# VHH binders against Uncharacterized HTH-type transcriptional regulator MJ0568, part 6

Target 1, 125 residues: Uncharacterized HTH-type transcriptional regulator MJ0568, of Methanocaldococcus jannaschii (q57988)
Amino acid sequence: MSQSIEDYLERIYLFIKENNRPIKTTELAKLLNIKPSAVTNMAKKLHRLGYVNYEPYIGITLTEKGIEEAKKILDKHKTIKIFLVEFLGLDEKTASEEACKLEHALSDEILERLKIFMEKFKDKV

## First folded at step 16 (VHH)

Design m2
Fold by OpenDDE, fold request of step 23:
Structure m2 (fold): chain B 125 residues (1-125), chain A 120 residues (1-120)
Amino acid sequence: as target 1 above (125 residues)
Amino acid sequence: QWQLVESGGGLVQAGGSLRLSCTASGRTFSDYAMGWYRQTAGNEREWVAFISSGGYTTYADSVKGRFTISRDNAKNTVYLQMNSLKPEDTAVYYCARVGSDFYEEWGQYWGQGTPVTVSS
């Protein structure tokens, strides 16, 4: 999947988890710092791809498929961030920013091996 | 969200073998690395073996050459084949999703444990 799609799913997931309601296109636009019209177009695309339910005037929700994907992305972010902070000594803000980039670049296998590495050596740092 | 159920523990004589199993309820089992840990009373938990989603394995020095970790994604199960068991291997063995403790989610992605006792 594209980085853009992953970012959408992640933001939608976090919003719904926090607010327990569908996210409006205007709200999502603000969070992603993009135009509402762009969000509408992406929402339609994500709906066609089966990741979200999009209903005009109601908002956007995630399907089970969308939820699973969002969780995987968030897991990558958290893992990478923790690695950068605990193992490389980065501050939380910088680590988060870098994790947001790397979460889209690392393969799933490499991420899992990174987790393994962290488990093996967490007591050594 | 995951429920892990461990089995296969028991009493065995030194030099014997056991095969532990851990079955996960999570639908995304195949996407995550799994591991075995062990703990004795009064001591800290120690890692025993890890296996990645792609089948990469690694072992603690104390069990290398004797233990083998494997997985069956179709069955949502991870295994630990323990050969040439020693009294020092006596412990409660736990199955867990790798990295869950980093997120303070250990309890959500580990099993109840299965006891292994190796007699001399």
Scores: ipSAE 0.646, ipTM 0.885, lowest interface PAE 0.6, mean pLDDT 92
Fold by OpenDDE, fold request of step 23:
Structure m2 (fold): chain B 125 residues (1-125), chain A 120 residues (1-120)
Amino acid sequence: as target 1 above (125 residues)
Amino acid sequence: QWQLVESGGGLVQAGGSLRLSCTASGRTFSDYAMGWYRQTAGNEREWVAFISSGGYTTYADSVKGRFTISRDNAKNTVYLQMNSLKPEDTAVYYCARVGSDFYEEWGQYWGQGTPVTVSS
């Protein structure tokens, strides 16, 4: 899965969780700092791929498939962020920014082994 | 979000064996590392064994060579085979999704525990 797709799903999930309504394309464009036309094109793509429901003038919602994928991405972000903060001593903001990059680069297995490492040594930090 | 249910605990003589099981309700079980912890009264919880989604395993020094952690993703179950049990292995054993305590979601991915008693 492309980084772009993952970013969309993650952002859509967070928005819906916080606001309990579909996200409009214009709102998503602002959050991702991209053009509304680009969001519309991606929304159509994500809809075709089965990750979202896109209805013009109503907004974007996540399918069950989309929710599941978004949660996985968020788990990666949280894990990496906590590692950077608690183990490497980064501030929350910097850690979050770095996690947003790294979450797309680490394989699932490496991420799980990182979690294991953190559990083994959390009391030593 | 998950329900974890441990089973298999009980009373056993030193040198004996037990096999613990932990079944998870989550559909994404296969994507997460799982682990076993143990705790005795008055002491802090200690990790016993972990297994990654890909099958990587690691063990506390005190149980290496005696305990084996495994998983069956089709059954959403993680196991702990405990051989050559010692009295010092007596504790309540808990199953958990690895990392859940980092997100303040510990209560959602932690089992109720199963007691293990090893007599001399």
Scores: ipSAE 0.676, ipTM 0.901, lowest interface PAE 0.6, mean pLDDT 92
Fold by ESMFold2, look of step 17:
Structure m2 (fold): chain B 125 residues (1-125), chain A 120 residues (1-120)
Amino acid sequence: as target 1 above (125 residues)
Amino acid sequence: QWQLVESGGGLVQAGGSLRLSCTASGRTFSDYAMGWYRQTAGNEREWVAFISSGGYTTYADSVKGRFTISRDNAKNTVYLQMNSLKPEDTAVYYCARVGSDFYEEWGQYWGQGTPVTVSS
């Protein structure tokens, strides 16, 4: 199954944060366990959408728009994981895997209401 | 990281009103739920009111019907209108993005707060 735009932005963001340099298409392909040609095609799409800068041989970086979107995706992942661990009792690994599945489905407003719910009831679980 | 600045506190007689303001520096302020909290000496902060990104509001039982939270996304500002104030509302009031305790690695910090004193 094809990787979503959100998965690409999240992985690019985390790589650049950790390594302080552009991610090469071959490196991103390895991280996502897909063909480099699929990464190249997606990088061009992300560039057209305004999320990345892509220069062959140098690699991929995020635009300001791309960084904002990546941070929202990570915030969703973290929020859902905390809910699953603290409120539903899942272990960290399972919660992270389930959060990855759920983060792409929730709207921003519902996520923010989930944060409110968690804050209101954190001492009740 | 967001900078949060609370203002509008002061001394007021019981039964009076105050309006608190909190201004944020974040470019994506409108995307996030915001809250007011308060703290009395020797106690942990307690939540007072929350407002979602879409304008949904909820209140602690102790302030429901007396306090109103609102936001102006164009000004990156959240407000707390406090009416019918009681001496037990005396506290330092803080604003924050909801879930600050869950997201310490995101670097969000509490502001200095704005003190409110309600006299008998």
Scores: ipSAE 0.400, ipTM 0.792, lowest interface PAE 2.1, mean pLDDT 86
Fold by ESMFold2, look of step 16:
Structure m2 (fold): chain B 125 residues (1-125), chain A 120 residues (1-120)
Amino acid sequence: as target 1 above (125 residues)
Amino acid sequence: QWQLVESGGGLVQAGGSLRLSCTASGRTFSDYAMGWYRQTAGNEREWVAFISSGGYTTYADSVKGRFTISRDNAKNTVYLQMNSLKPEDTAVYYCARVGSDFYEEWGQYWGQGTPVTVSS
């Protein structure tokens, strides 16, 4: 999955979790600091890929497939953040910023091996 | 969301073998690293063996060479083959998704445990 798709799914998921309603394209554009036309184009793409339900007058929600994928990227973010804070000693703010950068580059297998590493050594740090 | 059921425990003489099984009810079992842990009376739970989604395995030093972790993704099942058992292996054995205690949001994905007693 591309970095752009991952950013969209993550932000849509977090918005709906916090607000308990569909996110409008204008709202998503504001949150991502991009043009509304880019959001509309991506919403159509995400719909074709089966990740979102898109209704022009209602907004964007996630399908079950979209929710599962959004949770995977959030899991990656949290895992990286915990590693940076607990194992590398970064402050929470810096760790969160770095995790946002790293979450798109890390493969799923390497993420799971990172979890194994953290579990093996959690009591040693 | 995830339910884990361990089985295969029991009473075995030192030097014997047991095979533990853990079946998961989760949709995405094949995506996640799984682990076996054990707990003796009065002590904290300790990891025994881990297997990644891609089949990478690692073992605690105390069981290396004697225990083998494996998985069957089609059956949503992870196994622990325990050979050359010692009295020190006596514990309740648990299966879990690796990292469950890091993620408060999803709660704990521990199984109920399966007791193993190795007699001397």
Scores: ipSAE 0.398, ipTM 0.789, lowest interface PAE 2.1, mean pLDDT 86
Fold by ESMFold2, look of step 20:
Structure m2 (fold): chain B 125 residues (1-125), chain A 120 residues (1-120)
Amino acid sequence: as target 1 above (125 residues)
Amino acid sequence: QWQLVESGGGLVQAGGSLRLSCTASGRTFSDYAMGWYRQTAGNEREWVAFISSGGYTTYADSVKGRFTISRDNAKNTVYLQMNSLKPEDTAVYYCARVGSDFYEEWGQYWGQGTPVTVSS
């Protein structure tokens, strides 16, 4: 049940991009299926690390550093998902679930080599 | 986010050499794999060479042994050294961030292209 820093940043980014407002801790807790107290504790940690602005009762927004990191995480998720669908033949739902599991394990170099592989062979599959 | 500017193309005799350059404006250039592609009139762009952020390189079979891709992250620049050029290498050459065609949100990160003509 523990959520990685990466999962938090990704969900915060997507929510704010879609809704154009800070995400409340209760809203993030629902999205992550965890207790609000766990979200509050992680929000404080993310604030100390420089990834978020956190104001009790107003909610959470991303700093520029947080936005950059969230975009990298999303790029990793999308790359893995596309690979699973287009090269391995998984359906979109299954691919998204598996990408969530895999994205935290891949190094940046391996991700970039995966992109190279996909580009080299996109017309072969 | 990024602008890419290719240069170094031109007219060259078969057997000759050219060095292409591609300079990026992005702040995180060193984090991304880069590639050279080429396009002849009426055809789809084809990949030529890729270089990963860590320096791993790979080449299309048609250019192996003749072309070398390299990067200078301090200058935000990727290079393509093209030796033993053949008329078949005639194309407009583009640099790009690898994977540009897979992402709608990121858009395509293509330069304007630099034409290379190899005469017989």
Scores: ipSAE 0.339, ipTM 0.756, lowest interface PAE 2.7, mean pLDDT 86
Fold by ESMFold2, fold request of step 23:
Structure m2 (fold): chain B 125 residues (1-125), chain A 120 residues (1-120)
Amino acid sequence: as target 1 above (125 residues)
Amino acid sequence: QWQLVESGGGLVQAGGSLRLSCTASGRTFSDYAMGWYRQTAGNEREWVAFISSGGYTTYADSVKGRFTISRDNAKNTVYLQMNSLKPEDTAVYYCARVGSDFYEEWGQYWGQGTPVTVSS
């Protein structure tokens, strides 16, 4: 999955979790500091890919597939952040910033092996 | 979020074999590393074997060479083949997603466990 698709799914998920309602395209455009037309184009793409329900004037929600993917993206970010904080000793803010950079570069298999490593050695640090 | 159902435990003689199964509810099983753990009364749960989403495996020293972890992603199932069983293998066996304890938001994904008793 592309970096921009990941960012949209994550942002939509967090908004709906926090606000318990669909996010409007104008709201998402403001949050991302981009043109509403760019949001509309991506929303149509995410709909075609099966990640969102998109109804003009009502807003955007996630399908079950979209929720699953958003959670996976957040899981990757949090796993890397925990590793950087607990195993490498970074502060929370620095770890979060570095996790954002690393999460787009790591393959899913390498992330899962990182989880195995962390579980095996969690009481050795 | 996930429901995990362990099965295949029972009573066996030392030197015997058992095959444990763990079936997960959920669409994304194939994306995650899975593990088998075991617990005796009054002790903390300990890891036994891990398998990555891509099939990489690793084992605790106490079971290496005797236990084999495998997965069937089409069935959302992970297995533990236990050979040459010893009385010290007696425990309740659990499967789980690896790393579920690292952050609270995603929850704990433990099943009910499956008891294994190895008689001497």
Scores: ipSAE 0.327, ipTM 0.769, lowest interface PAE 2.8, mean pLDDT 86
Fold by OpenDDE, look of step 16:
Structure m2 (fold): chain B 125 residues (1-125), chain A 120 residues (1-120)
Amino acid sequence: as target 1 above (125 residues)
Amino acid sequence: QWQLVESGGGLVQAGGSLRLSCTASGRTFSDYAMGWYRQTAGNEREWVAFISSGGYTTYADSVKGRFTISRDNAKNTVYLQMNSLKPEDTAVYYCARVGSDFYEEWGQYWGQGTPVTVSS
């Protein structure tokens, strides 16, 4: 899965969780700092891939498949961020920015091993 | 969201063996690292063994060479084979999804525990 797709799913998930409604293409465009036309194109793509439901007059919602994927990405982000802050001493903002980059590159196995590492050494930091 | 149920605890003599099991509800068991912890009354919980989704294992120094953690993803189950048990191994043993301490929903990803008593 491409980084772009993951970013969309993550952003959509967070918006819906916070606002309890579909996200408009214009709203998503603003959040991602891209053109609405680009969002529309991606929404159609994500719909075809089965990650979202897209209706031009309603907006974008996540399917079960989309929710599952978004949660995985968010888990990676959260874990990486916590590691960077608690173990490497980064500030919250820098850690979040770095986590946004690393979450797309880290394999699932490495993520779980990182969790193990953190759990083993949490009392030592 | 998750329900973890431990089993296999009981009374055993020093030098004996015991096998603990932990079965998880849900459909995403294979995606997560699992672990065993133990706790005695009045003391802090300590980690015992961890196993990654890919099968990587690690053990506390106190149990290395004696305990073996394994998993069966088809059964959503993680195991702890405990050999050469010692009285100091006496504790309530808990199964948990690794890293849950870093999440607010910690309580959703660990079991109620199974007691293990090793007599001298």
Scores: ipSAE 0.687, ipTM 0.896, lowest interface PAE 0.5, mean pLDDT 92

Design m2
Fold by OpenDDE, look of step 18:
Structure m2 (fold): chain B 125 residues (1-125), chain A 120 residues (1-120)
Amino acid sequence: as target 1 above (125 residues)
Amino acid sequence: QWQLVESGGGLVQAGGSLRLSCTASGRTFSDYAMGWYRQTAGNEREWVAFISSGGYTTYADSVKGRFTISRDNAKNTVYLQMNSLKPEDTAVYYCARVGSDFYEEWGQYWGQGTPVTVSS
């Protein structure tokens, strides 16, 4: 899965969680700082891939598949951020920025082993 | 979202064996590392064994060579095979999704616990 797709799903999920409604393409474009036409094209693609429901003039919602994927990405972000802050001593802002970069590159297995490491040594830091 | 249910605890003599099971209700079980913890009255919980989604395992020094953690993703179940049990292994054993205590809603990723008593 591409980083772009993951960013879309993550942002859509956060918006819907906060606002409890579909996100409009124009709203998503603003949040991602891209052209509305690009969002429309991606929305169609994500719909074809089964991650979202796209309805013109209504907006974008996540399917169960989309929700699951978005949650995975958010889990990666959160885990990495916690590691950077609690174990490496980074400030919250820097940790969040780095986590946003790393969340797309870290494999699922490495993420889980990182969690294991953190759990084993959480009382030693 | 997740519900974890432990089973298999009980009374056993020193040197005996028990096999604990933990079944998760979540559909994404195979994506997450799972672990076993144990706790005695008046003490903090201690980690016993962890298993990653890919099957990587690690054990506390006190149980190495005696305990084996495994998982069956098709059954959404993680196991703890406990051999050569000692009285000091007596505790309530808990199953958990690894790293859940880093989150605010970690409670949903812990089981109710299953008691293990090892007599001399």
Scores: ipSAE 0.706, ipTM 0.900, lowest interface PAE 0.5, mean pLDDT 92
Fold by ESMFold2, fold request of step 23:
Structure m2 (fold): chain B 125 residues (1-125), chain A 120 residues (1-120)
Amino acid sequence: as target 1 above (125 residues)
Amino acid sequence: QWQLVESGGGLVQAGGSLRLSCTASGRTFSDYAMGWYRQTAGNEREWVAFISSGGYTTYADSVKGRFTISRDNAKNTVYLQMNSLKPEDTAVYYCARVGSDFYEEWGQYWGQGTPVTVSS
Protein backbone atom coordinates (compact mmCIF):
# COMPACT_ATOMS: atom_id res chain seq x y z
CA MET B 1 0.00 0.00 0.00
CA SER B 2 1.28 3.49 -1.03
CA GLN B 3 1.93 6.25 1.46
CA SER B 4 -0.83 8.39 -0.15
CA ILE B 5 -3.48 5.70 0.40
CA GLU B 6 -2.26 5.09 3.97
CA ASP B 7 -2.36 8.82 4.77
CA TYR B 8 -5.94 9.11 3.47
CA LEU B 9 -7.18 6.06 5.41
CA GLU B 10 -5.51 7.22 8.62
CA ARG B 11 -6.91 10.77 8.36
CA ILE B 12 -10.42 9.57 7.51
CA TYR B 13 -10.37 7.12 10.42
CA LEU B 14 -9.22 9.71 12.95
CA PHE B 15 -11.77 12.27 11.74
CA ILE B 16 -14.71 9.86 11.98
CA LYS B 17 -13.55 8.60 15.39
CA GLU B 18 -13.33 12.16 16.71
CA ASN B 19 -16.47 13.57 15.01
CA ASN B 20 -18.70 10.50 14.62
CA ARG B 21 -19.82 11.45 11.11
CA PRO B 22 -18.62 11.11 7.50
CA ILE B 23 -15.85 13.44 6.37
CA LYS B 24 -16.78 15.65 3.42
CA THR B 25 -14.40 15.92 0.50
CA THR B 26 -13.97 19.66 1.10
CA GLU B 27 -13.07 19.02 4.75
CA LEU B 28 -10.50 16.38 3.81
CA ALA B 29 -9.06 18.64 1.10
CA LYS B 30 -8.60 21.41 3.67
CA LEU B 31 -6.96 19.09 6.19
CA LEU B 32 -4.55 17.73 3.56
CA ASN B 33 -4.02 21.15 1.92
CA ILE B 34 -4.85 19.89 -1.57
CA LYS B 35 -7.50 20.49 -4.22
CA PRO B 36 -10.96 18.99 -3.69
CA SER B 37 -10.66 17.34 -7.13
CA ALA B 38 -7.61 15.38 -5.91
CA VAL B 39 -9.62 14.17 -2.91
CA THR B 40 -12.51 13.16 -5.17
CA ASN B 41 -10.16 11.18 -7.42
CA MET B 42 -8.61 9.40 -4.45
CA ALA B 43 -12.01 8.70 -2.88
CA LYS B 44 -13.08 6.98 -6.11
CA LYS B 45 -9.87 4.93 -6.07
CA LEU B 46 -10.34 3.96 -2.43
CA HIS B 47 -13.92 2.95 -3.21
CA ARG B 48 -12.78 0.73 -6.09
CA LEU B 49 -10.23 -0.90 -3.77
CA GLY B 50 -12.94 -1.59 -1.20
CA TYR B 51 -11.62 0.71 1.53
CA VAL B 52 -14.30 3.43 1.61
CA ASN B 53 -17.91 4.21 0.99
CA TYR B 54 -18.11 7.42 -1.00
CA GLU B 55 -21.33 9.32 -1.63
CA PRO B 56 -21.10 12.78 -3.21
CA TYR B 57 -22.33 15.59 -0.93
CA ILE B 58 -22.59 13.19 2.06
CA GLY B 59 -18.91 12.32 2.31
CA ILE B 60 -16.57 9.46 2.96
CA THR B 61 -16.74 6.63 5.47
CA LEU B 62 -14.59 3.54 5.89
CA THR B 63 -15.61 -0.02 5.10
CA GLU B 64 -14.61 -2.75 7.53
CA LYS B 65 -11.58 -3.39 5.30
CA GLY B 66 -10.70 0.31 5.46
CA ILE B 67 -11.02 0.42 9.24
CA GLU B 68 -8.79 -2.63 9.63
CA GLU B 69 -6.08 -1.08 7.44
CA ALA B 70 -6.29 2.27 9.23
CA LYS B 71 -5.88 0.56 12.61
CA LYS B 72 -2.79 -1.29 11.36
CA ILE B 73 -1.21 2.00 10.27
CA LEU B 74 -1.95 3.61 13.63
CA ASP B 75 -0.56 0.60 15.51
CA LYS B 76 2.64 0.88 13.48
CA HIS B 77 2.87 4.55 14.47
CA LYS B 78 2.38 3.70 18.15
CA THR B 79 5.01 0.94 18.09
CA ILE B 80 7.63 3.16 16.47
CA LYS B 81 6.87 6.05 18.83
CA ILE B 82 7.22 3.82 21.91
CA PHE B 83 10.56 2.54 20.61
CA LEU B 84 11.87 6.05 20.00
CA VAL B 85 10.79 7.31 23.43
CA GLU B 86 11.55 4.31 25.64
CA PHE B 87 14.60 2.83 23.93
CA LEU B 88 16.20 5.85 22.24
CA GLY B 89 15.21 8.57 24.70
CA LEU B 90 13.43 10.99 22.39
CA ASP B 91 10.85 13.41 23.74
CA GLU B 92 7.23 12.69 22.89
CA LYS B 93 6.81 15.42 20.29
CA THR B 94 9.97 14.54 18.37
CA ALA B 95 9.17 10.83 18.57
CA SER B 96 5.68 11.38 17.17
CA GLU B 97 7.04 13.44 14.27
CA GLU B 98 9.70 10.86 13.43
CA ALA B 99 7.19 8.00 13.75
CA CYS B 100 4.99 9.71 11.15
CA LYS B 101 7.95 9.72 8.76
CA LEU B 102 9.00 6.13 9.47
CA GLU B 103 5.66 4.33 9.61
CA HIS B 104 5.28 4.19 5.83
CA ALA B 105 8.81 2.94 5.20
CA LEU B 106 9.07 -0.06 7.51
CA SER B 107 8.12 -3.47 6.19
CA ASP B 108 5.81 -5.65 8.24
CA GLU B 109 8.65 -8.12 8.90
CA ILE B 110 10.96 -5.44 10.30
CA LEU B 111 8.13 -4.05 12.43
CA GLU B 112 7.53 -7.52 13.88
CA ARG B 113 11.23 -7.92 14.67
CA LEU B 114 11.17 -4.51 16.33
CA LYS B 115 8.25 -5.64 18.52
CA ILE B 116 10.15 -8.79 19.49
CA PHE B 117 13.26 -6.76 20.28
CA MET B 118 11.24 -4.40 22.48
CA GLU B 119 9.66 -7.30 24.36
CA LYS B 120 13.02 -9.05 24.80
CA PHE B 121 14.79 -5.97 26.18
CA LYS B 122 12.01 -3.98 27.89
CA ASP B 123 13.53 -4.59 31.34
CA LYS B 124 17.02 -3.57 30.16
CA VAL B 125 16.29 0.06 29.24
CA GLN A 1 -10.98 -11.47 21.60
CA TRP A 2 -8.18 -14.01 21.75
CA GLN A 3 -7.90 -17.12 23.90
CA LEU A 4 -4.84 -19.36 24.08
CA VAL A 5 -4.77 -23.02 25.17
CA GLU A 6 -1.47 -24.67 26.04
CA SER A 7 -0.97 -28.42 26.16
CA GLY A 8 1.75 -31.05 26.18
CA GLY A 9 3.25 -30.55 29.62
CA GLY A 10 3.98 -33.33 32.06
CA LEU A 11 6.60 -35.23 34.02
CA VAL A 12 9.76 -36.21 32.20
CA GLN A 13 13.20 -37.50 33.15
CA ALA A 14 16.27 -35.31 32.72
CA GLY A 15 17.63 -35.65 29.21
CA GLY A 16 14.16 -36.29 27.86
CA SER A 17 11.96 -34.35 25.48
CA LEU A 18 8.53 -32.74 25.44
CA ARG A 19 6.61 -30.87 22.79
CA LEU A 20 4.32 -28.09 23.94
CA SER A 21 1.46 -26.80 21.79
CA CYS A 22 -0.49 -23.55 22.00
CA THR A 23 -3.66 -23.15 19.96
CA ALA A 24 -5.15 -19.69 19.51
CA SER A 25 -8.81 -18.88 19.08
CA GLY A 26 -9.54 -15.86 16.92
CA ARG A 27 -8.76 -14.46 13.52
CA THR A 28 -5.48 -12.77 12.51
CA PHE A 29 -3.20 -15.27 14.32
CA SER A 30 -0.79 -15.07 11.37
CA ASP A 31 -0.32 -11.32 11.94
CA TYR A 32 1.22 -11.60 15.40
CA ALA A 33 4.49 -12.63 16.94
CA MET A 34 4.10 -15.37 19.54
CA GLY A 35 6.18 -16.36 22.51
CA TRP A 36 6.72 -18.88 25.25
CA TYR A 37 7.41 -17.84 28.82
CA ARG A 38 7.97 -19.89 31.98
CA GLN A 39 7.52 -19.27 35.66
CA THR A 40 8.69 -20.95 38.85
CA ALA A 41 6.95 -20.29 42.16
CA GLY A 42 7.71 -16.86 43.59
CA ASN A 43 9.46 -15.57 40.47
CA GLU A 44 8.47 -13.32 37.58
CA ARG A 45 7.53 -14.95 34.30
CA GLU A 46 10.57 -15.01 32.03
CA TRP A 47 10.63 -15.27 28.28
CA VAL A 48 11.95 -18.46 26.71
CA ALA A 49 11.50 -18.09 22.96
CA PHE A 50 9.82 -15.83 20.43
CA ILE A 51 8.74 -16.36 16.84
CA SER A 52 7.70 -13.54 14.50
CA SER A 53 4.74 -13.74 12.15
CA GLY A 54 7.26 -14.35 9.36
CA GLY A 55 9.14 -17.12 11.17
CA TYR A 56 12.12 -15.30 12.67
CA THR A 57 13.06 -16.92 16.00
CA THR A 58 15.08 -15.97 19.07
CA TYR A 59 15.82 -17.83 22.29
CA ALA A 60 16.88 -17.17 25.86
CA ASP A 61 20.51 -18.16 26.44
CA SER A 62 19.51 -20.88 28.91
CA VAL A 63 17.57 -22.84 26.28
CA LYS A 64 19.46 -22.03 23.08
CA GLY A 65 20.35 -25.18 21.16
CA ARG A 66 17.92 -27.32 23.18
CA PHE A 67 14.52 -25.72 22.46
CA THR A 68 12.94 -24.97 19.09
CA ILE A 69 9.92 -22.70 18.59
CA SER A 70 7.82 -23.09 15.47
CA ARG A 71 4.38 -22.14 14.20
CA ASP A 72 1.67 -23.51 11.93
CA ASN A 73 -0.47 -20.56 10.83
CA ALA A 74 -3.01 -22.83 9.14
CA LYS A 75 -3.73 -24.43 12.53
CA ASN A 76 -3.33 -21.25 14.61
CA THR A 77 -0.74 -23.14 16.64
CA VAL A 78 2.68 -22.42 18.11
CA TYR A 79 4.96 -25.25 19.26
CA LEU A 80 7.89 -25.51 21.65
CA GLN A 81 10.04 -28.60 21.12
CA MET A 82 12.06 -29.07 24.29
CA ASN A 83 15.02 -31.45 24.07
CA SER A 84 17.77 -32.38 26.53
CA LEU A 85 15.59 -31.25 29.42
CA LYS A 86 17.18 -30.31 32.72
CA PRO A 87 15.69 -30.01 36.22
CA GLU A 88 16.15 -26.22 35.87
CA ASP A 89 13.55 -26.28 33.08
CA THR A 90 10.86 -27.22 35.62
CA ALA A 91 8.20 -24.49 35.44
CA VAL A 92 4.72 -23.64 34.28
CA TYR A 93 5.00 -22.73 30.60
CA TYR A 94 2.81 -20.02 29.14
CA CYS A 95 2.08 -19.10 25.56
CA ALA A 96 1.53 -15.42 24.77
CA ARG A 97 0.81 -13.04 21.94
CA VAL A 98 3.62 -10.52 21.61
CA GLY A 99 3.19 -6.88 20.68
CA SER A 100 1.11 -3.82 21.42
CA ASP A 101 -2.20 -2.99 19.83
CA PHE A 102 -3.71 0.48 19.58
CA TYR A 103 -6.24 -0.75 22.19
CA GLU A 104 -4.23 -3.30 24.19
CA GLU A 105 -1.04 -3.52 26.22
CA TRP A 106 1.95 -5.73 25.49
CA GLY A 107 1.77 -9.27 26.84
CA GLN A 108 -1.91 -9.17 27.82
CA TYR A 109 -2.94 -12.45 26.16
CA TRP A 110 -1.84 -15.49 28.13
CA GLY A 111 -2.94 -19.07 28.18
CA GLN A 112 -3.69 -21.02 31.34
CA GLY A 113 -0.23 -22.53 31.42
CA THR A 114 0.98 -26.12 31.12
CA PRO A 115 3.18 -27.48 33.92
CA VAL A 116 6.46 -29.18 33.09
CA THR A 117 8.40 -31.16 35.70
CA VAL A 118 11.84 -32.50 34.93
CA SER A 119 13.09 -35.09 37.39
CA SER A 120 16.70 -35.81 38.12
Scores: ipSAE 0.038, ipTM 0.553, lowest interface PAE 6.8, mean pLDDT 84
Fold by OpenDDE, look of step 17:
Structure m2 (fold): chain B 125 residues (1-125), chain A 120 residues (1-120)
Amino acid sequence: as target 1 above (125 residues)
Amino acid sequence: QWQLVESGGGLVQAGGSLRLSCTASGRTFSDYAMGWYRQTAGNEREWVAFISSGGYTTYADSVKGRFTISRDNAKNTVYLQMNSLKPEDTAVYYCARVGSDFYEEWGQYWGQGTPVTVSS
């Protein structure tokens, strides 16, 4: 899965969770700092891929498949961020920025092993 | 969202065996590392064993060679086979999704515990 797709799904998930409504393409464009036309194109693509429901005048919602994927990405982000902050001593902002980069490259198994590592050694940091 | 239910605890003599089970209600069970912890009254929770989604296992030194953690994703269940039990293993054993405490979600991803008592 491309980084772009993952970013979209994550952002959509967070918005819907917070606002409990579909996200408008213009709203998503603002959050991602891209053109609305680009969002529309991606929304159509994500819809075809089965990750979102896209209705031009209603907005974008996540399918079950989309939710599952978004949660995985979010979990990677959170885990990496916490590791960077608690284990490496980074500030929240820097950690978040780095997590946003690393989350796309980290495999699922490595994520889980990282969690295990963190749990084993959390009292030693 | 998640509900974990432990079972299999009880009274056993030193040198005996027990098999603990933990069943999760979540649909994404196979995506997460699971683990067993134990706690005695007045003491901090300690990790016992972890198993990753891919089957990687690790054990606390105190139980290495005696305990075996495994999982059945089809049943959303994680197991702890405890052999050669010692009185020092007496505790309430808890199943949990690994890392949930880092997210401040420990209460959501652990069970009520199952007591294990090993007598001399």
Scores: ipSAE 0.692, ipTM 0.898, lowest interface PAE 0.6, mean pLDDT 93
Fold by ESMFold2, fold request of step 23:
Structure m2 (fold): chain B 125 residues (1-125), chain A 120 residues (1-120)
Amino acid sequence: as target 1 above (125 residues)
Amino acid sequence: QWQLVESGGGLVQAGGSLRLSCTASGRTFSDYAMGWYRQTAGNEREWVAFISSGGYTTYADSVKGRFTISRDNAKNTVYLQMNSLKPEDTAVYYCARVGSDFYEEWGQYWGQGTPVTVSS
């Protein structure tokens, strides 16, 4: 089953932030519950796109472009989760699950307008 | 990661105009909504105007019709055109990314500000 580029970048970023080392392809395959060959193919694609450094047997790290893109993806998740919790009153678990569903569908412009709305009305809730 | 520098403030007579500028450093400036805020002594900063990455704008009621926010993504710059200025507009004006308070991944939330004084 294939994984989106966005899911890969987010997972790689979070792993390296928490563990302070490259993520191995076998580790990423286990984390994403997919075959190692699928991770290898995606790592090559992400390298081609300029998002990762890929060194067999050492692992995967993010380039500056990859870090920036991963932060954008995390920004979407966090923005949506905060909206759902603070403006709509959802519990943290439900908000996180729904944010995961919504973050891949929202355009960058709509996300930025959501931020404007939240800033404008943060004292009204 | 981002550095914001406001400019264009000064002393102006009531009824006059000023144009504020805010330059940002950052490769993704065009991706983010930007805002102008102002602060008087002893009070919290309040929002004045917002502009989205795609050019959608909104204004606080106190400035609607008098102020215009705009952006030039090629110059990494946001502007605030301030017309029909009133003594009540006297404040230090700041620009910022909208929603920086929601996330701590960026190291900079506020510029230094540019003071505006509107005399009677």
Scores: ipSAE 0.276, ipTM 0.732, lowest interface PAE 3.3, mean pLDDT 86
Fold by OpenDDE, fold request of step 23:
Formats: structure tokens, C-alpha cells, sequence
Structure m2 (fold): chain B 125 residues (1-125), chain A 120 residues (1-120)
């Protein structure tokens, strides 16, 4: 899955979780710092792929498939961020920025092993 | 989100064996590493064994060679085979999704525990 798709799903999920409503194209554009037209095109694509429901003038929601994928991405982000902060001593902002990059690169297995590592050594840091 | 239910605990003589089970209600069980912890009254929780999604396992030094962690993704279940049990293994054993305690939602991925008592 492309980084772009993952970013969209993540942002959509967070928005809906916080606001309990569909996200408007313009709102998503602002969050992603891109043009609304680009969001519209991606929304259509994501809809075709079964990740979102897109209705013009209503907004974008996540399908069950989309929610599942978004949660996985968020889990990666959170795990990596916590590792960077708690184990490597990074500040929250820098850690978040780095996690945002790394979450798209780590395999699922490596992520889980990272979690295991963190559990094993959390009391030693 | 998830419910974890441990089972298999009980009273056993030193040198005996027990097999603990932990069943999760989550639909994405296969995506997460799982682990066993144990805790005695007045002491901190300690990790016992972990198993990754891909089957990587690791054990605390105190249980290496005696305990085996495994999983059945089709049953959403994690197991802890405990052999050659010792009195010092006496504790409440907990199943958890690995890393859950790092998140704000840590309580959602932690079982109620199953007691294990090993008599000398």
C-alpha cells in the first residue's frame, strides 16, 4: 500500500474519531496541506478500492476495511513514537515526525518484535 | 475492544506441568504479538514469554527451557506450556497484547489472570 493512501486513511480515521462525522474534502485537504481537487481524486480512488465511502457534499467515511487499515497504521505510528521518546530520548514533536516516516517502512513483523523489545527492556531504560 | 480470558491455572506439585490458554475476542488477533506475565502479591509484574505475529518467541531467563509459548491464530488463542514447575513459579499469570501498556488503552488488552500454585 502506498504511503499516500495510508496517510489519507490515518487522517480520516483520526478526524472521524474525534468529530464523529464524515470529513469534508476541504477539511481533509487542509489537514494534508494539499489541494481539494487532489483529495477528491484520491477519495474516489479509495472508494473504488473499498477503503472509504465518498459522497459529494457529504464527505468521506471509512469502511470496515478502511478502519482496520487505519488502525494498523496508527499502531505503527504510536509504537515507533513511543520507542523514540522513551528509549531514544527524542522529544515528542521530533519523534512524531520520524514515526510518520518510519511507519510506512517497517514490516508488521519487525513492528511486533520492536514491541517485544520494548516490553523486555522498558524497566531498564 | 478486546477481551482476554485466561484459563488452565491451578494447583500442581513441583516438577509438574500446566498448560495455560488465553483466548482473545479481537478480529485482528493474528496481527499482534502476545505475551504472558506473572505477578505475586506485593511484587511488580514480570514478563514471562512473548510471541510475535510471525512466531518469534522469547522467554525470561527464569523460565527458559521449561516454558513454551505458542499461538493458534485460527482460535485466537495463546498458550503457555509450563513444564518442570517450581514453587517460585507460583503467581497469577496474565495474558496481554504486547505493547498495550504503552498505550492509553492498556486495560483493554489485559486479561483477568489465572492463578498458578506450585507446591513443594
Amino acid sequence: as target 1 above (125 residues)
Amino acid sequence: QWQLVESGGGLVQAGGSLRLSCTASGRTFSDYAMGWYRQTAGNEREWVAFISSGGYTTYADSVKGRFTISRDNAKNTVYLQMNSLKPEDTAVYYCARVGSDFYEEWGQYWGQGTPVTVSS
Scores: ipSAE 0.658, ipTM 0.893, lowest interface PAE 0.6, mean pLDDT 92

